# Ledger of designs, part 6: VHH binders against NADPH-dependent diflavin oxidoreductase 1 (ATR3)

Target 1, 247 residues: NADPH-dependent diflavin oxidoreductase 1 (ATR3), of Arabidopsis thaliana (Mouse-ear cress) (q6nps8r221to467)
Amino acid sequence: KPDCFLKMTRNEVLTKAESTKDVRHFEFQFVSSTIEYEVGDVVELLPSQNSSVVDAFIERCGLDPESFITVGPRETENSSFSEEMITQIPIKLKTFVELTMDVTSASPRRYFFEIMSFYATAEHEKERLQYFASPEGRDDLYNYNQKERRSILEVLEDFPSVQIPFDWLVQLVPPLKPRAFSISSSPLAHPAAVHLTVSIVSWITPYKRTRKGLCSSWLASLAPEQEVNIPVWFHKGSLPAPSQSLP

## First folded at step 25 (VHH)

Design x3 (from w4 with S105E)
Fold by OpenDDE, last read:
Structure x3 (fold): chain B 247 residues (1-247), chain A 122 residues (1-122)
Amino acid sequence: as target 1 above (247 residues)
Amino acid sequence: QVQLQESGGGLVQPGGSLRLSCAASGFTFEDYAMHWVRQAPGEGREWVSDISYSGGRTYYADSVKGRFTIARDNVKNTLYLLMDSLKSDDTAVYYCAREGNYWDEPYDFDSWGQGTQVTVSS
């Protein structure tokens, strides 16, 4: 359960237009309860996924977005919902996917490919999936999947004969997790507000795909006028130093 | 609990060699790609090298290509970094890191060791 909700009140680019970097200053205000914090503390934000991607995923999987579901507990620390809430309260499938399943910015694990092979109807796809799941193909899987930062949806699209039951998908798809940022404001200077300085992350994959950080790019796309409520969690302490020189 | 523990660092002269080790525990080692990252004094973290699940694929930063070799022993749950022809610029704390499966950043390092100090000095 989130500690509270924030809404964005400012989205300002700090870098020059000619710069290859995009660093932004974000300001938020509390829309529910105010949480006490100190400069340097950590706030985790739950990002929103692109609706079109979520819709595409649901369609690809042959699911009804308007159906109501109840899902059992997931043994993950990154769940946006409590186990009790997920188990006891019916929720629309689309909403469930949007809030709990990262179908946009997380690569599946090897086991996902193994399970895919069991649900493939095309022989050539099955063979390829078995290869990826095998010791012999595992390193190739690294290049195909992890290095390329393929999403669940992208992987499923590459294997159109695969139809995985939703109960398996819930177990296999990486959970949507909140993303942590260092708070750059002081409540003394800016009461009832939270400021973040965020680098909008983008990079090129080995196969020349442009990838973006889910949360940073999502934040960058937000306008204060949208009045989006963002679930957040506060933590004492500091983030480790960023890896500025990482490719 | 996921644990990574680096060792093998020390003081070495330019042109010398070191072998770093990273002992992994608390997870299925072969299911994760592993990385070496270093941080020099006053500098940000720099990616050094990564290795695929079975070690069949390795990648290096340009600054260490031809000099460093990343390897892993999945039976021993150990990651290695063989460092040859060391330079003063290689002085840093070296970390082994486990790669996660998210990409809010170019790499999702979900676990780190405490690091081992490598000092290259005459």
Scores: ipSAE 0.867, ipTM 0.948, lowest interface PAE 0.5, mean pLDDT 92
Fold by ESMFold2, last read:
Structure x3 (fold): chain B 247 residues (1-247), chain A 122 residues (1-122)
Amino acid sequence: as target 1 above (247 residues)
Amino acid sequence: QVQLQESGGGLVQPGGSLRLSCAASGFTFEDYAMHWVRQAPGEGREWVSDISYSGGRTYYADSVKGRFTIARDNVKNTLYLLMDSLKSDDTAVYYCAREGNYWDEPYDFDSWGQGTQVTVSS
């Protein structure tokens, strides 16, 4: 369960037009309840996935977005997060996918390819999936999947004969996770507001695909007038994630 | 539980060599690409090198290319970094990191070791 909701009130580009970098200043206000924080604390935001991509995933898998599902816990977890709470009551399939399954960005793991091989009906697809799941194909799988940052939807589209049952998809698709950012505002200077300074990340993969960071690009796409309520969690400050260079 | 434990750091003179090790447990080691990442005093973390699942592909930051060699032993579940021709700029804590699969950044790391200190000084 989120600590509260925020809505964006400002989206300002900080970098100059001649710069190749895109750094933004975002401002948010609390929607209903407020959380007391300090300078340097961390906020986690749950990103929204592109609705048309979610629709494409649902259609590709032959599912009914308006159907209601109930997903019982496989093992009892003493954990209070939205995904677990949702699985205890009926929910629309599309809403479940939007909130809990990362179909637009995260890459599948090797076992996903093994399961795909059992549901492939085209021989060349089955053989390639079996190769990827094998020790001999392991580095080729890495180059195909991880190095290219392929999403679940992209992999499914590359193997059109594969039709995986929804139960397997729920187990194997990476869960959608909140993303953490350092808070740049002081509550003294800006009471009831949260400010973030965010670099909008994009890169090119070895096979020349352009990729964008899921959460940063989503934030950059928001307009203050949209009044989108963003679920958030607050944490005491900690060391940031490491910076990276591309090979 | 996933564990990564680095060792082999220490004090070395400029031009010297070190071999870092990272013992991995709690997961199927050969299913993950592995990385070395370093953090110099007062700086952010800098990616150093990575290696594919079987070790057939290796990649290096420009700052270390030609001097460092990444390797893995999937039988011993161990990642290595062989460092030659060390310079004072190489002084840092070196971390072993497991590659994740969430792409908010060009690289994703879902597990880290505690790090091992490398100090290059005369």
Scores: ipSAE 0.692, ipTM 0.827, lowest interface PAE 0.8, mean pLDDT 86

Design x4 (from v6 with N101Q)
Fold by OpenDDE, look of step 25:
Structure x4 (fold): chain B 247 residues (1-247), chain A 122 residues (1-122)
Amino acid sequence: as target 1 above (247 residues)
Amino acid sequence: QVQLQESGGGLVQPGGSLRLSCAASGFTFEDYAMHWVRQAPGEGREWVSDISYSGGRTYYADSVKGRFTIARDNVKNTLYLLMDSLKSDDTAVYYCAREGQYWDTPYDFDSWGQGTQVTVSS
């Protein structure tokens, strides 16, 4: 359960237009309860996924976005946010995917490819998936999947004969997780507000694909006028300084 | 609990060599790609090298290519960085990092060591 919800009140670019870097100053206000924090504390934000990508995923999987589903508890270590959504109360499938399943910004693990191989109907796809899932194919899988930062959707699109049941997808797809940022504001100076200084992350893969950080890019795309409520968690401590020299 | 601990840093002269080690524990080491990242004084962190699960694929920053070699021993749960022909510009704290699944940065470093100091000076 989120500690509270924030809404963005300012989105300011701090870098020069000619700069290759995009660093922004974000200001947020508390929408629900106010949480006490100190400068340097960490706030975790749950980002939103691109709706079109989510729709594409649902379509690719042969699912009905408007259908209602019930889900049981997940026993995985990464189930932090999913606990709130895991109820016996019916929820729309699209909503469930949007809030709990990272189909846009997480690369699947090797086990995902193994399971895919069982649900492939095309022999050549099955063989390739089996190879990726094998010890011999591990490093090739690294290049194909991890280095290129292929999403769940992209991987599924590369293997069109694969149809995985939704109950498996729920278990296999990496959970949507909040992203941590250091708070740059003081509640003394800015009561009922949270400020973040965020580098907007974009890079090129080995095969020259443009990739973007989910949360930083999402934040950058937000306008205060949209009044988007963002679920957040507060933690004590500090994050390492963001890397400015990473590709 | 995931733990990474670097060692092997020190003071060397230009042209010298060092071998860094990173001891990993608390997770299945062979299931993760591993990285070396360094931070020079007053500068941001710089990616140095990464290695695939079995070690069959290695990648290097242009600044260290041909001089540094990343390796791993999955039986010993240890990551290595062999540094040859060291330059003054290589002076930095070197960190080993575990790569996760998510797109937050070019590399999803979900775990870090404490770092080991490398100083190259005449």
Scores: ipSAE 0.782, ipTM 0.900, lowest interface PAE 0.6, mean pLDDT 92
Fold by OpenDDE, fold request of step 26:
Structure x4 (fold): chain B 247 residues (1-247), chain A 122 residues (1-122)
Amino acid sequence: as target 1 above (247 residues)
Amino acid sequence: QVQLQESGGGLVQPGGSLRLSCAASGFTFEDYAMHWVRQAPGEGREWVSDISYSGGRTYYADSVKGRFTIARDNVKNTLYLLMDSLKSDDTAVYYCAREGQYWDTPYDFDSWGQGTQVTVSS
C-alpha cells in the first residue's frame, strides 16, 4: 500500500515559451500522514491513466465497466494494492483497470501475442499473431510492437477479431507501476511539502505517432484546484534505475 | 537478480578499435532487446545502438553508423559492441542497458550495467 497521499498545490512551467522543452516545478502537500525524507530521496507516484483510453480498452475487450469483480493473486514486481485486498473485496471493473493495469504506456511481450493467436477468429489475424510469436517473426515483432511503443490497447485494436477472457488479460497486461522522481525540496525549507522538477517528455515514433510519458504528462495536466490525491511511496537514496530521457 | 556487466573498455588511439562485451544474468536474455548507451564527461547520456531479440534488427545513432556494430550471443547471454575507426568524441563510459516494457521516455530502460570506460586519445 502507499506510504501516503499527496495533492498538487503548484504547477509551474520553468522553461521559456520559445523553448521546445517543457520543464515544470511541481509542489505537493501531504493529505494524510507526513513521511520523513531528505532532499535527493526518491518518491514514486502512481499516475492516472486517461479515462478515455481506459474506457476504450474496456469497450474493446467487451467488458462492463460497472461490473464488480474479485481478482486472485497476481505475481507482479509492483502492485499498487495488496493482493489480499483485491482478492477479498469486490471492486468495480473500471476501477480495477484504472489502478492496476497499464493499458496506456507499456508494450506487451511476445507471450501476449501468442495468447492472442488462440483467441483470434479471423484467419489472417491469427496467422499474423502466430508469426509474431514464432522465432522467425520475433525480430519483426520488435519493430511492430516495442520500437513503436505500442500500448496494449493499440495492439488489441490492430486485431479486432481477438477476444481474450478477462482472467487472461489480468495476467498478461503489464501492471500499472508508480513512476520514480527525485525530490528537489528539503523538508527543512518546506515543511509538509514535496517538490519535484520534472521534464515533460514527448517524442515521435517511427510511424510518426506522438508518445508521451504517462506520469509526466499526467502531472502536467493537473491543476491544484482539482484536489487529486496521489498515492506515493518514498525511497531513500538515488533513483534505483535510470529513467531519465536521453538528449 | 538482473545483472549486466560491461567489459572491454580501455585506452586507444584515434582510428583504433575496441570490442565491448556485456555479460547478462538473472533473466531470459533472448526475451529482451538490448542497448548500448554512453556518457561523455560533462555530457548527458547518449543512445548508441540497439539490437532486437534474435539480433535480426539493429539500429545505430548517426554518430556511430558505419563504425560500430552491435551483436549478441543468446547462448552465451552476451551483448557486444564492435567499435572501429574510433574518434576522440567517442570517449565516454559505455553502458549496457536492457529495454523493458514500459516507455516513459524515448529511451527507457529497466536495467543498467556499471559501465566501462572508453578513452580515445593520441
Scores: ipSAE 0.879, ipTM 0.953, lowest interface PAE 0.5, mean pLDDT 92
Fold by ESMFold2, look of step 25:
Structure x4 (fold): chain B 247 residues (1-247), chain A 122 residues (1-122)
Amino acid sequence: as target 1 above (247 residues)
Amino acid sequence: QVQLQESGGGLVQPGGSLRLSCAASGFTFEDYAMHWVRQAPGEGREWVSDISYSGGRTYYADSVKGRFTIARDNVKNTLYLLMDSLKSDDTAVYYCAREGQYWDTPYDFDSWGQGTQVTVSS
C-alpha cells in the first residue's frame, strides 16, 4: 500500500542539445496528503508498464484478461498496494498483471527455464530449455538471457510451445517493483512538491537489442496535462534501512 | 542474508600487481553472475568486469582488457580480480557486485560489497 500519490507538474530537459545524455528535471505535487521529507530522502515510484506489452503477454500465455482471480498470500509483510488488494478481494487478471508482474524490464532466473522445460511440447524447445537449466548449459544461458537483458515476454516468445499455468507464472515472473530516486527539493522552499533529477538512459545489448529503463523512460513520456496519479513510498536517505512500525 | 566482502586492496606502485578477493555468503553463489565495479575519487561508478555462472565466459571494460583477469571459485564461494600492469588511472574503490534480475540501467546490481581501496601511486 503506497504512502500517497503524486502527480507530475513539470517535465523539463536539462541537458544540452549536443549531449548524448538525457537528464530531466521533474516536479510533482501531492494529490491528497502531504508527507514531510528532507532533501536527499528517497521516494519510490511505481512505474506503469506499456499496456500493449501486457496485452501481448496475456495473449501469449493463453489467458483471459477479463477473468477474475484470487491469489493467496505472497510474503510475510503486505507492503504492496497490489498484493493487499489481491489478498482481500478478487481482481481482474489483466489488472493483476499490470500492477504486480514485471513482464517488460526484468529477466527470468534459471529456475524459470527449468519449469518451462516441463511445459514445452516441442521436443527441440524442451531439449534446449533442459540444456539451459543444466550445468553444461549455464554459461550459454547467461549469454542468451542475462547479458542480453531479455524480458519474460521475450523468453516466452522464443519458446512458443511452452504453456505455463498461471499459478507458476505468478510465482516465477519477477514482481513489478517501485524505483527509488533521491529527492532534490526542499519542503521549506516547496512545501507541497517533490522534485527529482533523473537520467533517462538507453543502451544497445551485444546482439543489438535496444533497452530502456522502465521507470525513467515512462517518466520522460509523461506530461502534466495527463493527470496521472503515481503511487509512491518515502524513505530516509543515506541510511541502510528505514525505520518502520507495524501499526 | 546476502554478504559480499572484498579484500586484497592496497597501495602499489605503477606497473605493480594486486589480487582482489570477494567472499560470498547467504546465497547459492554459482546461480549468479558476478561483477567488479570501481569508483575513482569524484567519479561515477565504472563497470570493470563480469563472469558467468561457471566462469566459462568473462568480459572486460576496454580500459582494463589484457591487464585484469576475473575468476571465480564456486567451491570456495569466492570471486577474484587479478590486476597486473597497474597504472594511476586504476586508483579507485573496487566493489564486488551480484547481478540482479531488473535492468532499469545497464548495471542494476542487487547486492554490493563494502569495497576495497586500490591506490596506484609512486
Scores: ipSAE 0.547, ipTM 0.814, lowest interface PAE 1.5, mean pLDDT 84
Fold by OpenDDE, fold request of step 26:
Structure x4 (fold): chain B 247 residues (1-247), chain A 122 residues (1-122)
Amino acid sequence: as target 1 above (247 residues)
Amino acid sequence: QVQLQESGGGLVQPGGSLRLSCAASGFTFEDYAMHWVRQAPGEGREWVSDISYSGGRTYYADSVKGRFTIARDNVKNTLYLLMDSLKSDDTAVYYCAREGQYWDTPYDFDSWGQGTQVTVSS
């Protein structure tokens, strides 16, 4: 469960127009409850996925977005939106996918390809999937999948004969996780507000696809007028890893 | 618990060589692509090299291409970085990093070591 919800009140570009970099200053205000924090603390934001991508995923998987489901919690190594509260009451499938399944910005593991091979009806697809799942094909899988930053949806689209049951998809699809940012504001200077300085990142893959950070790009696309409520979690201390330089 | 521990750093003269090692534990090593990244003083972390699951695919930053070699021993759960023809600009803390599933940047990692200092100086 989120600690609270934030809404954006400012979206300001800090970089010059001539710069290839896009760094922005975001300001948020607390919507429900105010959480105490200190400058330099970490806030995790749960990003929203593109609705069209979610819809495409649901359609690709042969699912009914309007159906109601009850899904139990799964263990994950990554922070995610709590599923415990979801398991007690029926939830719309589309909502479940939107909030819990990252179909946009995470590459599946090798095991996903293995499972895909079992549910492939086209022989050539099955063989390809088996190859990726095999020791011999593992390194090629790296190039195809991880290196290219392929999403779950993209992988599924490459293998149209594959139909995976939803219960497997829930287990196999990486959970949607919040993204961590360092808070750049002080509550003393800016009461009931949270400021973030975020680098909006995009890059080109080996096959010349444009990739973007899910959360950074999403935030960049938000306008204060939209009044989007963002679920967030606060953590004391600094980010565990230093900021990365972008080539 | 996922653990990565770098070693092999030190002081070396320009043109010298070093071999870094990264001992991995707490996870199935062969299931993850591994990376070396470095951070020079006052700078952000720079990607250096990555290696696929079985080591069949390797990639290098232009700054180290032809000089550095990434390798792995999945039996020993160890990642290596062979550094030849070292330059002063190679001075940095070197980290081994495990690549995760998620991408927010071109180089997102879900686990890091503590790093090992490499200093290239005459």
Scores: ipSAE 0.878, ipTM 0.953, lowest interface PAE 0.5, mean pLDDT 92
Fold by ESMFold2, fold request of step 26:
Structure x4 (fold): chain B 247 residues (1-247), chain A 122 residues (1-122)
Amino acid sequence: as target 1 above (247 residues)
Amino acid sequence: QVQLQESGGGLVQPGGSLRLSCAASGFTFEDYAMHWVRQAPGEGREWVSDISYSGGRTYYADSVKGRFTIARDNVKNTLYLLMDSLKSDDTAVYYCAREGQYWDTPYDFDSWGQGTQVTVSS
């Protein structure tokens, strides 16, 4: 459960247009309630996934977005924002995917490709997936999947004959995680506001595919004064940084 | 838990060589791609190199290509960076990093070492 919600009130580009970098100043207001924070604290924001991308994932997997499901504890590290609450009550499949499954900004592990191979019906797809899952194919899998930063959805699109049961998808798709940012405002100067300075991340992979960071790009796309309530958590201290050597 | 520990840094003359090591523990090392990242004083972090699970695929930043070699020993759970023809602008803290599943940034790693200082005298 989030500490509170924020809404964006300002989105200002700080870098020049000819720069390869895009750095923004964001301002947010608290929605309904405020949280006391100090200069140097961090805020985690849960990014919103585009509804049409979630729909594309559900359609690609041959699932019914309006069906209701119940889900046990996940078998992987770090649970989503509301996973504990979800497992007690039936939830609509589309809502579960939107809130908990990162289909566009996380890459699958090798085991995902092994499971895909069991559910592939096209011979050439099954053979390639089996190769990727094998010891002999590991390094080629790295080049295809991780170095190219392919998302779960992109991998599934590359192997259209694969139809994985939802139970496997729940176990293997990485959970949607909040992203941490250092707070740049002082509550003394701006008592009901939170300011962030964020680099909007994009890059080109070796095969010239454009990749964008989910949270930073999502923030950049928001219009100020929208009624988007962003779930947030506040933490004391600074973002983790490499520590000084002790010897 | 996951632990990455760099060593092998130090002071070296321009044109010299160093070999950095990163000892890994708390996870199955061969299941992860590994990276070297460096940070010069007052600068942001700069990606240097990465290596695939078995070591068959390696990638380098243009600034170090042809001079640095990344390698791994999956029996000893150790990542290496062999640095040749060192220049003064190679002076930085060098970090070992484990690749994660998420890529909100181009260098979104789930674990970092504490770093080892490399200084190339002017």
Scores: ipSAE 0.585, ipTM 0.827, lowest interface PAE 1.4, mean pLDDT 83

Design x4 (from v6 with N101Q)
Fold by ESMFold2, fold request of step 26:
Structure x4 (fold): chain B 247 residues (1-247), chain A 122 residues (1-122)
Amino acid sequence: as target 1 above (247 residues)
Amino acid sequence: QVQLQESGGGLVQPGGSLRLSCAASGFTFEDYAMHWVRQAPGEGREWVSDISYSGGRTYYADSVKGRFTIARDNVKNTLYLLMDSLKSDDTAVYYCAREGQYWDTPYDFDSWGQGTQVTVSS
């Protein structure tokens, strides 16, 4: 449950036109409620994933984006041992993937490759996945997967015979998580506003793949007129330096 | 729960050597690639080196190639950086860091140590 929602009111480039760096000043306003904060506090924003990449993931996995699913504790769904019925509202599969499963900016762990091997029907793919999951293959897995920053979707495309059930995908695909930024505004100077200074990140991997920071690139793509409501959480920054102490 | 504890820093003259250690606990050490990153005062963080799960692959920044050696001991859950032919430009706080699943930047780590100071001066 987010603390509140923000909407962007300003997106301004700070870096010189000749610079290879892209640094932005973003301004946000609270939507319907406000949270007390101090300059230097941290705000976490939940980024939005590219819809076309989400669609590609769903299609690759042979899933129906319009189907409805329910997610909850396994025992609670099958048991009445609690005196209350657990209300689980079904959601569309596409909405669930879009909001909760990081298909674009996270790499799978070794266990994902092990599970893929059980669902591979092409023998050469099964053997390769078993190799990656083994002690003798783990350093090659590092080069293939982590050093290249391969996404879940990219790995699945490399092993087309693999068909993982959605239950396993929910368990193994890294969850989409909020990203933290230091707040650069003061509520004294800018009431009911949150300002951020953000470097927009893009880089090239050793094998020349282009990677982009999910949240920074998404923020850069937003315009104030779009009226996107962003779920956010606020946290205290840090304690003062040790030499400054109360009596 | 995850803990990374660096040690072995200190003051050394140019051309000298140091061996940094990073004791790891709270996770299965051999399941993670590990990194050394440094930060000089007033500078951004600079990636120094990384090492694969079993240590069969090692990588170095150009600024340290041929002078630094990364290693790991998966029995002792310890990461090492052997630093030879030290220069004044190597003065920095050195951090060990655990590779994470997420990559919002090229070096998004999910855990960091507190760092150990290396000072190279005459």
Scores: ipSAE 0.576, ipTM 0.827, lowest interface PAE 1.4, mean pLDDT 84

